# VH-VL binders against UPF0128 protein PH1314, part 41

Target 1, 225 residues: UPF0128 protein PH1314, of Pyrococcus horikoshii (o59052)
Amino acid sequence: MIKMLEGYYIIENPGVVPAERRFRMKDLKAWGYDLHLGTIEGERAYFISKTGERHEGETYIFKGKEYHVSRTQKEIPENARLLARIIIERGNPYLEVWLEEEDVKFPLTKEDPRIILKRIWEKEKLNQLLKHVRAVGLTTDFYKDNVFTQGIPLPYEEYPPKVRRVLREVKDIHRDLTGFGRFVFQYFGEVDKMHNYRLYWTLPTLHLFDIDIANEVDKVLGMLD
Short names: E, the ipSAE of ESMFold2; O, the ipSAE of ESMFold2 at other seeds; V2, 0.75 times the mean of E and O plus 0.25 times the DockQ between their complexes.

## First folded at step 20 (VH-VL; framework fv_lutikizumab)

Design q6 (from p3 with heavy chain S30R; at its last look DockQ between E and O 0.81; V2 from the best seeds 0.00; counts 0 for: pae E 4.4 > 2)
Fold by ESMFold2, look of step 20:
Structure q6 (fold): chain C 225 residues (1-225), chain A 122 residues (1-122), chain B 107 residues (1-107)
Amino acid sequence: as target 1 above (225 residues)
Amino acid sequence: EVQLVESGGGVVQPGRSLRLSCSASGFTFRDYWMSWVRQAPGKGLEWVAYISSRGSTIYYPDSVKGRFTISRDNSKNTLFLQMDSLRPEDTGVYFCAKQRGYSEGSEYFDLWGQGTPVTVSS
Amino acid sequence: DIQMTQSPSSLSASVGDRVTITCRASQSISNYLTWYQQTPGKAPKLLIYAASSLQSGVPSRFSGSGSGTDYTFTISSLQPEDIATYYCQQYYDIPWTFGQGTKLQIT
């Protein structure tokens, strides 16, 4: 949905934010984890560790339990799915991650999504996301204020081509990648080779754990810089 | 009939000025972005400037920036190009062109005038 | 700036021949590409926009294709009135730029 509201350009897709999402090995690696097959207290399990922290053949104690690494996985097993969801408990968001091998669920981690997102964005040098994030919950809000010269917002019919292209990229992200999003934009013109604009962007938090989606959002946030 | 008609071309010495006009008819001029495009003798086309419907967004490529000024008078359906500090390399036929629209992806030219010749020579 | 490299620079063909002209951009232009026809002494005329969309009133023998950096303009069966110079133009990013042109002649 696109609408004009007193000097604003608004792009909304009010679709359904999925409760859980399947992820790839590249995403788990971007989150900073290795996936292992082995044993926990002698029972076959999948589990994670920080990238490079544990190696094949290693036995270690973690939180009072004995872990043995039989194999460090290079890919998600073909008969398994890496799954995650955002859970709100006592007003706080958590990323819950598990591997589902056929009918068996192996819990991997439950962490504050803000900690993991910051780690991803720092490692991947997604500087627009780092700089402009405002809030993280079931959805994540970004705010960017790039207004250097005071003025009245331009109407859409006066936007230069590159600005209109940014708005198309946002529409495409909402339609093709996230299914849900809200983008609120004001444009004040180009002065001294600088675009003057303000934006608010709300996206599903779970989708930002897909590294390809995170990269696209970061790219779009920086297109007018 | 829908058309664009340029005027004001001529022969001038280097360093002098010319003012081109483009009269529009048969469409709602004030709703469309307009451009000037030039063509040197025996050569290809070069975009020279655009101006938005209300005139608040204007752009010039480096070849003419600081020397040329695009403007419009929507009450008279007229587009202008003020050309100052003219150089021999500015010689060519100057066309005015209408953009299809201002929606993203509509910035192509769907109507052209017949052009007005400009010669910058001693 | 996005450079548009058009080839060939000139081309001779017989009436009824299939004619192909190519246009290559120095970076991806996401199908923001037009083809114009210019007959001698006349203004350019829009034939194709958005790489492959035919302008209203243009004969169906004209077509465009391509994506990314590589684009092709085709006349399926050359007619005598098609003698002209053909230009591609990107409208992806300013400054908007044209190919060098292809002069089409009848042999």
Scores: ipSAE 0.303, ipTM 0.715, lowest interface PAE 4.4, mean pLDDT 91
Fold by ESMFold2 at other seeds, look of step 20:
Structure q6 (fold): chain C 225 residues (1-225), chain A 122 residues (1-122), chain B 107 residues (1-107)
Amino acid sequence: as target 1 above (225 residues)
Amino acid sequence: EVQLVESGGGVVQPGRSLRLSCSASGFTFRDYWMSWVRQAPGKGLEWVAYISSRGSTIYYPDSVKGRFTISRDNSKNTLFLQMDSLRPEDTGVYFCAKQRGYSEGSEYFDLWGQGTPVTVSS
Amino acid sequence: DIQMTQSPSSLSASVGDRVTITCRASQSISNYLTWYQQTPGKAPKLLIYAASSLQSGVPSRFSGSGSGTDYTFTISSLQPEDIATYYCQQYYDIPWTFGQGTKLQIT
């Protein structure tokens, strides 16, 4: 949905925030984890460790349980799915991650999504995300204020071609996510080769754990710089 | 009848000024971005400036920036080009052109005037 | 600035011939390309927009194709009224720029 309000351009995909999402090995690696097959207290299980922390053949104690690494996985097993969801407990968000092999669920981690997102964004040098994030919960909010010259917001029909191209990129991202997204934009004009604009962008937090989506959002946030 | 009609061309000495006009009819002028495009004798086309529907967005290439001023009067359906500090290399036919639309990908010219000649020589 | 290089600069062909003109951009322009026809002493006329879309009222013997940096304009069967100079123009980024033109004559 595209909506024009006084001085604003709004691109909104009014779907629902996804309850859970499937991810690839590249995403898990970007989060900073290795996936292992082995045993926990002698029972066959999948589990994670931080990248490089544990190796094949290693046995270790973690939180009072004995882990043995039989094999470090190169890919998500063909009969399995890597899944995650955001849950809110006592007002605090958590990223809950598990591997589902056929009908069996293997819990992998439950962590503050802000910690994992910061790790991803720092490692991948996603500087726009780092600089402009304001809140993380079921959705993540970005706010960027790039206004240098006092002015009145322009209507869309006055936007220069490059600005319209940014808006197309946002529409494409929202369409490709097939879920909720809200982008609120004000444009004040170009002065001294500098675009004067303000934006607020809300996206489902789960989507930002897809490294390709995170890269695209970071790129769009910087397109008018 | 949908048309653009340029006027105000002529012969002037270097360093002088000239003001071109373009009268629009047969379409809602205030809804469209407009441009000036020039053509030197025996040469190709060169884009000179555009102006947005309400005049809030304007651009000039370096060849004319600081010397030319594009403007519009939507109440009179008229586009203007004020040309100051004219040089011999500004000699050519000046066309008024209408952009198809302002949506992304619609920035091409779908209507042209017949042009007005400008000669800058001593 | 995006440079548009048109080839050939001029050509002659017989009525009924297939004519091809090429236009190369100095960077990818994502199909934001037009072809214009200009008869001597006349205003340019839009033939093709978005690299391959035919403007309303333009004969179907005219066509455009290409992507990225390389674009082609074709007249499938040349007619006497097609004597003109043909220009490509990118509208991907400002300043918008034109090719130098291709002067087409009939032998």
Scores: ipSAE 0.351, ipTM 0.736, lowest interface PAE 3.9, mean pLDDT 91
ESMFold2 (binder alone), look of step 20: mean pLDDT 93; pTM 0.941

## First folded at step 21 (VH-VL; framework fv_lutikizumab)

Design r1 (from q4 with light chain I94W; at its last look DockQ between E and O 0.33; V2 from the best seeds 0.00; counts 0 for: pae O 7.3 > 2)
Fold by ESMFold2 at other seeds, fold request of step 22:
Parts: structure tokens; C-alpha cells; sequence
Structure r1 (fold): chain C 225 residues (1-225), chain A 122 residues (1-122), chain B 107 residues (1-107)
């Protein structure tokens, strides 16, 4: 598409979107969950609950099964991995999360990733992500239209220094944090200290569940504000 | 030889105008962003105007915005600073400076002229 | 605007001494920082760019370091010709701003 290429600056990293990703306890807490060791129907298991909803020693019924909390974990167990993936079922995305201890998988949740991402972004006040997200699937699309004064798009050679810093940060995020990404940018100039620009940014959805990556993306989306 | 030579400085009364020129030689002037930087007597340095290679992107700090106009004539390798509504605090030496390059990270000044003095006094 | 605070405002040292000048930015400037040398009556001369990169033709006794908001400029062994005023300047964002300068004198 010629119009999409004319007056655009495009940053693409050609990697593959990962099928699954390992996460830390910090991430699970940011998603709003506690991790428990205990029993489900008398069988040893790991499971989650919303932060603060269940306590050590508690027995409760959830979805027709009896849960007992033996210990609320402070850290991911050393011989275990917290893993997640995005799957698409009947056109709807789901975040599947499990703990893998040795060769045993303990399913933790299967939820709409949009609900979890919104929860994270609201709690962490990531207002750029909240305001500009447009689609969530295997990748997440952001669109920001910050054009107040219509003009012709400028070539890169005419970009002011701060705009070039944004593009550098995007390249660094793709290279160092996400591996994959596509960023499409137009710059129209600065009027009364307001940058006029438009951007489209596609990133792997799984990486946005890493709170440190989400923070960096939010920061970059707001750099010209 | 690679150089920048400023001219057009002088003594002028407050409220008047002055036009500075900077002649460039020894490099391809049209490839580079240019700037004017001033220094009051016995004081530090202050950036006062910046212009892109094509002249399409221009920036002024608030201290001179609306009073100073930077421009360039790439066919004559010349940078200009039109200074209107001059004030005593505009007194100083005015330097022309060349940005190192057009790539990300090369936006620092690596070549300076000798400067042209401007005195604004009644 | 990004404020650059330079310290000290003046400094006396002997030939052969190690001289250190510091510069603090009011926000992170991600190593977009230059150091300039200016002798009286002359134009500024670029010594260091990108916080730590030595400009071509500048003696190796000059160096720069730092990150984030805190940057340092060092002359490893002061020479008589190094008597000047030294300025840091950020080029992260407009307007580009200078520190107030450090006047270096020989004892």
C-alpha cells in the first residue's frame, strides 16, 4: 500500500511471536493473583485465587470442587516454571496460565486476556496502553492519532531530536524486550510545543503480561506528550 | 578548509533590528542542521535558534521566540539570524554552529565559527 | 526545559593533577551530552560527545563518563594549555541547554 509507505517511518523486527512465555511471581501478582499450594478434591495441586481472597488453612468450594490452601507461595517454587500462552477459540483469545513442576502441569486459569491486561494497566496507571489499545489476539495493536494541526508528513531527516529518541526507544524495545514488533509512524511537526504524529504499533500479546515491558511501552507511547 | 564565518554584528539601540550571516565553506552545507548560540559578556552559552537541513524544521527557545528568525540559503552556503525588537540582554557574542550529522545520535555541534559581537545599548 | 547543573563553578589545580567536573541533568538524558572547552575570546571546542566518546583530534587525557542524570568530565593529567572554561550541554531534547560553566585555573 503506497499511501501507507509514503511519509511513514517503519520499524519492523522479523522474529516470530512466541507460542508460550515464562513469567515471574511479580507478573502473576500484577495480574491480580495469589499462588497457592494445597489440594483440589484431596489431590496435591497448585492453584490461584484473586489477591487477598483466600488464606492459608482455608477450605472452600469453587466450581463444584473442594480446595484447601496449605501454603500461599511468596515465590515461584525453584523447580517450577510459571508459563502462559495465548490461544484462539471460536474467534476469542484466551490466556492460558499454568505452573509446571518437574513434568507435571497444574492449570491455573484460562481467561480473556483483555480483562487481565485492562486490570494490570488500570492498577499500574498505564494510561497510554489503556487509551490506545485497539485489538488483542496473538499480537496486540495500538493506534495513536495525535494530530491537531494537519500538515504534510516530514521525512526522517527533518525529525526533531525528541522524535528520534522515540524511534530509538522503539527499536530497543523490539531488539531487547519483545523480539518481534512492527511500528509505523508519521510525523507532521510541532506546533505550540505539541507534536503532531500518528502511530500504529503491533507487539506480541504475551510480552505485555510482563509488567516491566508494559511499563516501557507505555512510557514510549507518551514520550512526545 | 572547513570553516564557519559570522558577520553582521554591531552596536544597536534597544528596539532595533540586526541581521547576522554565517558563511560556510569546506563541507556540503545543505546536508547539515545549523544553529545560533550566544554568550553574554562573562557568562555562559545559550542556544537561540535551530534550523534543519531543508529549512523545514525550525525551533526557538522562549527567550527569543517571536523576535528572532533563523533562515538559510543552501545555494549560497549561508545561514542567517534576523534579530528584531532587540533588548540589552541580547548583548553577547553570537556563534554559528554545525550539527555533526543527520543520523540518530549525531545531533551535537562539532564545528563553530569565531563569533560576531552584538551590543544592544542606549 | 532540561536544567543542567554544573559543579564546581571554578576549580584550581596544579599541572599533572587529575581534574573532575560534574554535570547533573534535571531528568534522564540517556547519554545525549557533550563537553565543550572554551578559552577566553575563542569559540567553544567540542571535546566529548555521547557522554563518553572522544572527538577526533582531542588528547586522550580528556574523558567523560556517567549515565542517566549524572555525568563527569575528567582531565587525567592537567596540562598548562587546558586552562579554560568547560561546559556540559545536553542534546536529548529542545531547547538544548548548557551548564553554567566551570572555570579551570592553575595554582
Amino acid sequence: as target 1 above (225 residues)
Amino acid sequence: EVQLVESGGGVVQPGRSLRLSCSASGFTFSDYWMSWVRQAPGKGLEWVAYISSRGSTIYYPDSVKGRFTISRDNSKNTLFLQMDSLRPEDTGVYFCAKQRGYSEGSEYFDLWGQGTPVTVSS
Amino acid sequence: DIQMTQSPSSLSASVGDRVTITCRASQSISNYLTWYQQTPGKAPKLLIYAASSLQSGVPSRFSGSGSGTDYTFTISSLQPEDIATYYCQQYYDWPYTFGQGTKLQIT
Scores: ipSAE 0.594, ipTM 0.838, lowest interface PAE 2.1, mean pLDDT 91
Fold by ESMFold2, look of step 23:
Structure r1 (fold): chain C 225 residues (1-225), chain A 122 residues (1-122), chain B 107 residues (1-107)
Amino acid sequence: as target 1 above (225 residues)
Amino acid sequence: EVQLVESGGGVVQPGRSLRLSCSASGFTFSDYWMSWVRQAPGKGLEWVAYISSRGSTIYYPDSVKGRFTISRDNSKNTLFLQMDSLRPEDTGVYFCAKQRGYSEGSEYFDLWGQGTPVTVSS
Amino acid sequence: DIQMTQSPSSLSASVGDRVTITCRASQSISNYLTWYQQTPGKAPKLLIYAASSLQSGVPSRFSGSGSGTDYTFTISSLQPEDIATYYCQQYYDWPYTFGQGTKLQIT
């Protein structure tokens, strides 16, 4: 009985989920947006549109306001920062995104993070993230059950080298990329060239909007396949 | 003295079997993963089988899978390799090796025996 | 399987020379690499683990470096007792694989 209680391997990096995070143009593009400089109701502003939907010189009406596109940005302006945060309103998560130019804030969007994450993951073919996501809030939970032959979970001392490499990668992601995370792992052995394992992985939702971090998490989720 | 000593090698005809033994002394055998490595005459080294300290994790490369069986008796400090359906290409010197330890990054083998020769020929 | 390509296959050098042997992996092995020395008629002996860490009791003239797919083994000043065949080996994943070996001879 007691042998089964010791069947988990847990990798935690404790800390505070960050309230906001800076992002790159590469991330905004992965989210499916173009960044524009122009005017809103005649006043200078930065704003976004869906990739390819609006072009330089275009004037249009959106939600009762007149927008004019002067320039579609190729990069985040050097005197500005692209920022985002996760807000919970009435039990639902929202991604708020803005550009901060010398302490002036230009709101860009407020959107369901699940919609944006699904868009990113489909576009980038991050199939492990798509298949295994279970919940999205201030943190995002993944669950992968790859158990084909149920048995007694092995202790770490019995893990083959590739399984240990997965655990090292998770520890490195928590330390170097996200600063916070919880990974709960069970390994049951390799049968018929298939690894039998179960995992739960909790990561900060905001970090999954960084395309490089999303790629690393997807890669690690698939390492034993 | 800390050492590994292989025995049981010899000359056998194709299709026959041999059982190799590796006797460990000078360290706590049951704490360590063990492996067999072979070296064909004038050729490089090839890992043949791996067994965990408790024996619950075992691996064979495709070249020997289904023909070779690694096992251990921790009460006798002895590692075994049962070689069935032997072929001429199995000819070589067979070494046993001890893995360094349990922790991540310690999965390399740091102690080797002197080897036992196996010749498979008509 | 992760292929290990070792260069050169053989090498002759004089006592006191700096000797360099290279090893390239078919994928990143994240410094999970050993170097072994094997003298004729004897078992391999571990010299270096984790790409650059010297095994206890191994002379300091031996060293290793590298990362990713490219690794280097160096003898800073060759000694007569260093005549051997040298092997790199990855231990990132099963099966562990060796380079083909470098036979080192003294002129």
Scores: ipSAE 0.579, ipTM 0.836, lowest interface PAE 2.3, mean pLDDT 91
ESMFold2, look of step 21: ipSAE 0.465; ipTM 0.785
ESMFold2 (binder alone), look of step 21: mean pLDDT 90; pTM 0.894
ESMFold2 at other seeds, look of step 21: ipSAE 0.558; ipTM 0.819
ESMFold2, fold request of step 22: ipSAE 0.462, 0.524, 0.470; ipTM 0.781, 0.813, 0.785
ESMFold2 (binder alone), fold request of step 22: mean pLDDT 90, 91, 91; pTM 0.892, 0.904, 0.898
ESMFold2 at other seeds, fold request of step 22: ipSAE 0.393, 0.565; ipTM 0.756, 0.828
ESMFold2 (binder alone), look of step 23: mean pLDDT 89; pTM 0.893
ESMFold2 at other seeds, look of step 23: ipSAE 0.531; ipTM 0.818
ESMFold2, look of step 24: ipSAE 0.559; ipTM 0.820
ESMFold2 (binder alone), look of step 24: mean pLDDT 89; pTM 0.887
ESMFold2 at other seeds, look of step 24: ipSAE 0.050; ipTM 0.623

Design r2 (from p3 with heavy chain Y50V; at its last look DockQ between E and O 0.82; V2 from the best seeds 0.00; counts 0 for: pae O 5.9 > 2)
Fold by ESMFold2, look of step 21:
Structure r2 (fold): chain C 225 residues (1-225), chain A 122 residues (1-122), chain B 107 residues (1-107)
Amino acid sequence: as target 1 above (225 residues)
Amino acid sequence: EVQLVESGGGVVQPGRSLRLSCSASGFTFSDYWMSWVRQAPGKGLEWVAVISSRGSTIYYPDSVKGRFTISRDNSKNTLFLQMDSLRPEDTGVYFCAKQRGYSEGSEYFDLWGQGTPVTVSS
Amino acid sequence: DIQMTQSPSSLSASVGDRVTITCRASQSISNYLTWYQQTPGKAPKLLIYAASSLQSGVPSRFSGSGSGTDYTFTISSLQPEDIATYYCQQYYDIPWTFGQGTKLQIT
């Protein structure tokens, strides 16, 4: 059927977009921050600064409050968790990050996730993510249009082995790494060793703050280049 | 019985053409990717062409690209290999092979014909 | 192109011996590897796919293992009917390529 030859190929995991996620020091460093233990207005607290901006023993004023750095942490404290969530306020997304030591929460930052993601992707040279991001909210949308030669979309049974492998990698990411995702794919064939395709990929924004997941998504996004 | 039967091999001079056929029976031919694989006398196996189930995807190695043309007629359960500008290096037995499937990881050959000999010499 | 290097090129062994043939790829092929048996004058026969999966109807004395670039084919106890040439083939990327073959003979 002509309809079958013109269809999209869809890989969907209708799981759960996480409300909140635990992260590692590696992730916090990739976001561009140092974690400190010290005081804020004389009260014991954890707080962050830009990497390299503040040092142990330093006292400084930030937003009208006095900060003192007692120790810059090399790892997340053993009895603590680094946590973050995406919140939408008045139509704008925010990444809220805090450290939870036992049952005590120490707010670290509340920032536009787009600013932090761009910083990560530029620093880590995740060029596919930079080039193809379309929207960032509770989920992040990617769109890639790699059509060089006009053609009719092929059905899945006509896909070359490398293309089928990319689709398997996407399925594995949804299953093993993100738990949720929607990948919409259209393939037009290979001409002069160039694959002609379009894709839309929707993933949980919170997972893209995990640097290992971001690296894997970037790699897969470029596999047909 | 499930089988592949090649025909059309023979002896030809360099620069000439030859057309091979492969007749399939015992399975739904139009569901499968098909290939030609050749074997020079006393040498190993070399894949030389593949065609997708509907004919939309076709590949050749550089050794035959531009000279060989794979095609299929699904209404007659027949695979073809048109071999133009033949060279002595093309001498060998030509096998028709069926791929297991088109799903990821199924691109191996699970059914082979008995082969048809092709000799290119003066 | 992915080059497949098969070792040894020729092998003599006695009935009952354990026979091992290796196949090395020029890059990782993620277990997309087959082993074929070809008796003289006949078409190849699929023995093993996905590096270690035994094709239906193939005797259990045949096995395969390996990962990445290094793969091994084993006959646990050689039988007289196993005289053949054995080929590995990668099906990871086009062009699909074969090893040069291992001719197995009985002493």
Scores: ipSAE 0.418, ipTM 0.766, lowest interface PAE 3.5, mean pLDDT 91
Fold by ESMFold2 at other seeds, look of step 21:
Structure r2 (fold): chain C 225 residues (1-225), chain A 122 residues (1-122), chain B 107 residues (1-107)
Amino acid sequence: as target 1 above (225 residues)
Amino acid sequence: EVQLVESGGGVVQPGRSLRLSCSASGFTFSDYWMSWVRQAPGKGLEWVAVISSRGSTIYYPDSVKGRFTISRDNSKNTLFLQMDSLRPEDTGVYFCAKQRGYSEGSEYFDLWGQGTPVTVSS
Amino acid sequence: DIQMTQSPSSLSASVGDRVTITCRASQSISNYLTWYQQTPGKAPKLLIYAASSLQSGVPSRFSGSGSGTDYTFTISSLQPEDIATYYCQQYYDIPWTFGQGTKLQIT
């Protein structure tokens, strides 16, 4: 959805923020975890550890319980789904992650999403996300102010080709999402080979745990640099 | 009848100036980005300048930046190229070209004029 | 700058032949590529845009294909009126650049 208000260009997907989302092994690895099948206190379970911390065949004690790693998974099992949701408790967001094998749920972790997002973005060198994030809750807000020469904002018909390609990339990201997205953009022109613009981008926080989406957002935020 | 007609070409000495004009007819000139493209004798094509529909966005390649100025008068359906500090390597035929549009993916030239010759020699 | 390299620089073929010209970009241009025809003494004429889309009024014997950095222009059955120089051009990024041209002649 595109709106052309005076001085602004708005790209909005009016969907709802998803309650939970399915993820891939690639995402879990980007979050910094390995997925294991084994036992906890002798009972079959799936569980996680930090990447590289535990190995197949290892037995260890963690928080008073005995863990045994039978297999470190290379992929999410075909009969299972990796799921996560954002929960707000006492005004603070948490990412809850679990594996659902048929009808059985295996809790994996519950952590502050801001800590995990920072870990992902630092590891993957997603510097635009690190630099421009402003708030993290059910949605995540980005704000980038790249205005060096203030002027009257240009209408879309005056946008250079490269700026129009950025807007197309945002539309593509929003179309690939099954939820809410809002991008607000102002363009003031190019001075001294520098684009002068301002943007505000709101996306569901769960989507940013999909590493491919995070990479696309970071790339788009930096396209006019 | 959609057409572009260039004028103002000629023979000039190095260091001198020349002003080219391009008259547009048969379409709404103010809706489109316009360019100049040149062709040296027996050589290929080189894009030289572009101006947006309202004139807010202008680009040049390094070969002419600082010496050439593109402009337009939408009330007269006319595109201009002011060429200053002319050099022998600026010799060629200068074409006026219309872009398809300003939407993403529309930056290609779908209409060309017949060109006006420019010769820069001592 | 994105460099456009055409091959061959010159080509001779007989009426009825299939003619193929290639254009290589120094980086991926995401199908932002045109093919122009310039007959002797005339202005360039747009044939193909977006790598493979035929401009209105252009004969169907002309076609384009390719992606990424490698693009191909084809005349399925060469006609006498196709004697011209053919240029590719990228419109992906400023400065917009042309290939050096392919001069097509009839034997």
Scores: ipSAE 0.172, ipTM 0.662, lowest interface PAE 5.9, mean pLDDT 90
ESMFold2 (binder alone), look of step 21: mean pLDDT 92; pTM 0.935

